# VHH binders against PH domain-containing protein DDB_G0287875: the designs that were tried, part 3

Target 1, 92 residues: PH domain-containing protein DDB_G0287875, of Dictyostelium discoideum (Social amoeba) (q1zxe2r132to223)
Amino acid sequence: SKGKSGWLLRKRPGRYDKLYSVSKADKYLRLYENEDTDNDPLYELSLENSIIELKQDLHLQLTLGNSERYIFTHESESEIVSWAQELQATMN

## First folded at step 4 (VHH; framework vhh_surovatamig_d1)

Design u13 (from e1 with D99Y)
Fold by ESMFold2-Fast, scan of step 4:
Structure u13 (fold): chain B 92 residues (1-92), chain A 120 residues (1-120)
Amino acid sequence: as target 1 above (92 residues)
Amino acid sequence: EVQLVESGGGLVQPGGSLRLSCAASGFTFSDYWMSWVRQAPGKGLEWVATIKQDGSEKDYVDSVKGRFTISRDNAKKSLYLQMNSLRAEDTAVYYCARYYYDSSGYFDYRGQGTLVTVSS
């Protein structure tokens, strides 16, 4: 996996949270308040034993090994498809 | 069978308080995020608040921040909404909902609802 960084919109009931997202070879997806990744991430999500599904409405559903769900989207269709491909590659 | 049963609604004056309760059965309550949603007369469903399985994360719609508090008791399989400083625009049927997002929606089950009327 080559890694990927960029903004993602995390779906919550009634809103979207904009999070700077980083996927690296260590198989974690880290979500940050902003682009300053020297600060601690708000979330560190282990991709091991996780399931990624890109739904027809272009929302990316990440189900972690502990059964927690995170839903992401992006204003750009090509970007959310790219994230789905990168996270799947990282899990393989 | 999944069941969610709300209670605690009623008539209250503006500025008053109410506490809503939801009793859950038929599933492992502690495994799910839970939410409160409401529907005002003649309007669509509006999400109000969500709480994580262990209570560590809570989210609210902007119009209720600082006034409403969501909480849960996993041992009692119960969800609560403490509503303070109530306004006329909070008048709605309030539903307890199990938060299970997929591409088709935010919630997979909700109860019958409890009516909250805020009026002078």
Scores: ipSAE 0.014, ipTM 0.320, lowest interface PAE 6.9, mean pLDDT 87

Design v11 (from e1 with Y100W S104Y)
Fold by ESMFold2-Fast, scan of step 4:
Formats: structure tokens, sequence, C-alpha cells
Structure v11 (fold): chain B 92 residues (1-92), chain A 120 residues (1-120)
């Protein structure tokens, strides 16, 4: 997969957190506080044995191999669809 | 069989307090984020508060911050909502809900609810 970078909204109960998200060929999704990726990521999510579901309300559910779940969305439908495709391609 | 049973609702005056309880059975309670959700008369469901599996993270809707406290006892398989400084707008049926980790609106199970009426 070619990789992808950009802002995502992570769904938390009652709010959304903006996270700068980076997917690379190493099959990790890394989430950063801001676009300065020289800093340590807040989260490093292994995509190995993960499941991606894009729901009808345009929320992307990522279920990791350890059963942890992360929910993402974006104000742009094309962007969240693009993220779903990129993460799925990276897993394959 | 997953069961969630709420209790502790009732009629209370503005400024009063209530403690809601939820007894869980039929699943490993400590594996799930748990939430309280409410529905006021004639309105839709509103998320109120959530708590992580081990109790280390808690979140609240803005209107209840500083007044409500969510807690859990994994040994007793119970979820609690301490409600202080109650207002007329807190009048609702309150539901205990099993949450799909880091997600609101994807409840897979909800109890029957307990009615809280705040009125003079």
Amino acid sequence: as target 1 above (92 residues)
Amino acid sequence: EVQLVESGGGLVQPGGSLRLSCAASGFTFSDYWMSWVRQAPGKGLEWVATIKQDGSEKDYVDSVKGRFTISRDNAKKSLYLQMNSLRAEDTAVYYCARDWYDSYGYFDYRGQGTLVTVSS
C-alpha cells in the first residue's frame, strides 16, 4: 500500500479527538497529537489480524488483533472512505 | 443471557441527590466499557457518562460535569451513577448500557431503565 497521512476524528464517548494519523508499509497505524511526526505518537496500532468496518453513518471501526476497538470519522465522506480502503490494503 | 438491571430511581426535589445502580450478569463485566444513557420525556436517547473497564477513564456530557460521578465495582459486577445537585432537566429514564469499547451509540445491550423525576 502507498501509505496515507492526515487528520482523523477519533470517536470517544461524548466527544471527538483530532489525531494526525499515519499509515505506512510496516502495517501500523500511528496517531499523533499534531502533524509533527518527529515526536512520539500517542498510539501505535498494529494492523496485524485486524478487522475494518465502515458503518452506514460513516464511522470507521478498527478492531485490533487484541480485540481493542477504535472508531474514526472525518467531515469528508471521501476521506473516511479513502482511509478505510488504505487500511484494508495495508492489511492484505 | 446478558442482563442489565437498573435501580435507584425515584422522585426527588431540585437540588437533591440519587444514586443509581446497575447489576450485570451473563457476561464478563470487567471486559467492557459501561455507560449511562438517558431519555427525557418526548426526546431521544442522550449519553450521560462512560467508564473504562478498570475504572481508570471516565467521561461525562457537559451538562452533568461536576454533578454526576460514574463508578464501577468489577467484583460485584455493578455500575453506579451518583447524581448530585439534580435539576428539572435531569428528569429521564436512565439506562445502564454495555459499550463496545471507545464507542458511543454502538450499545449492544441496555437494561429496562429506572425513572428519575426531578420536580417540586
Scores: ipSAE 0.014, ipTM 0.266, lowest interface PAE 7.1, mean pLDDT 86

Design v3 (from e1 with S103D S104Y)
Fold by ESMFold2-Fast, scan of step 4:
Structure v3 (fold): chain B 92 residues (1-92), chain A 120 residues (1-120)
Amino acid sequence: as target 1 above (92 residues)
Amino acid sequence: EVQLVESGGGLVQPGGSLRLSCAASGFTFSDYWMSWVRQAPGKGLEWVATIKQDGSEKDYVDSVKGRFTISRDNAKKSLYLQMNSLRAEDTAVYYCARDYYDDYGYFDYRGQGTLVTVSS
């Protein structure tokens, strides 16, 4: 996979958290507080044995190998579709 | 059987404090984000506060920031909500809830609730 960086909205109960997201060839999705990726990520998610599902309401469900779930969306349909494709390519 | 049992509700005057507790059983408590949600008379459910599995991340609805504190004790399988500077608008049944992402961040289990009444 070519890798991808950009903002994602993470769905939490009652809110969305805006996280700067980075996918690289090492099969981790890293989520940062802001665009300064020299800082430690808030979340470092292994994509090994993960499952991804893009729902019709444009929410991306990521289920990690440990069964933990993350829900993402974006205001741009093309961006969330692009993220779904990138994460799927990274897993494969 | 998954169970969540709330306690600590009661009648309190405006400006007062209460500490709510939730005892969890039937699942590995430390594997889940936990939340407090409330329902005021005649209103829908409102999310109040959330805490990560290890307690490292906490979030609150704006109306309670600086007044409420969520915490957990994984060894005791318990969730807590410390409520300070209570207002009449905080009157509600408070529920302990387990996070569930299959329903886009809805709660798959909640307890029977504990009533908090703030009045003079």
Scores: ipSAE 0.014, ipTM 0.218, lowest interface PAE 7.4, mean pLDDT 85

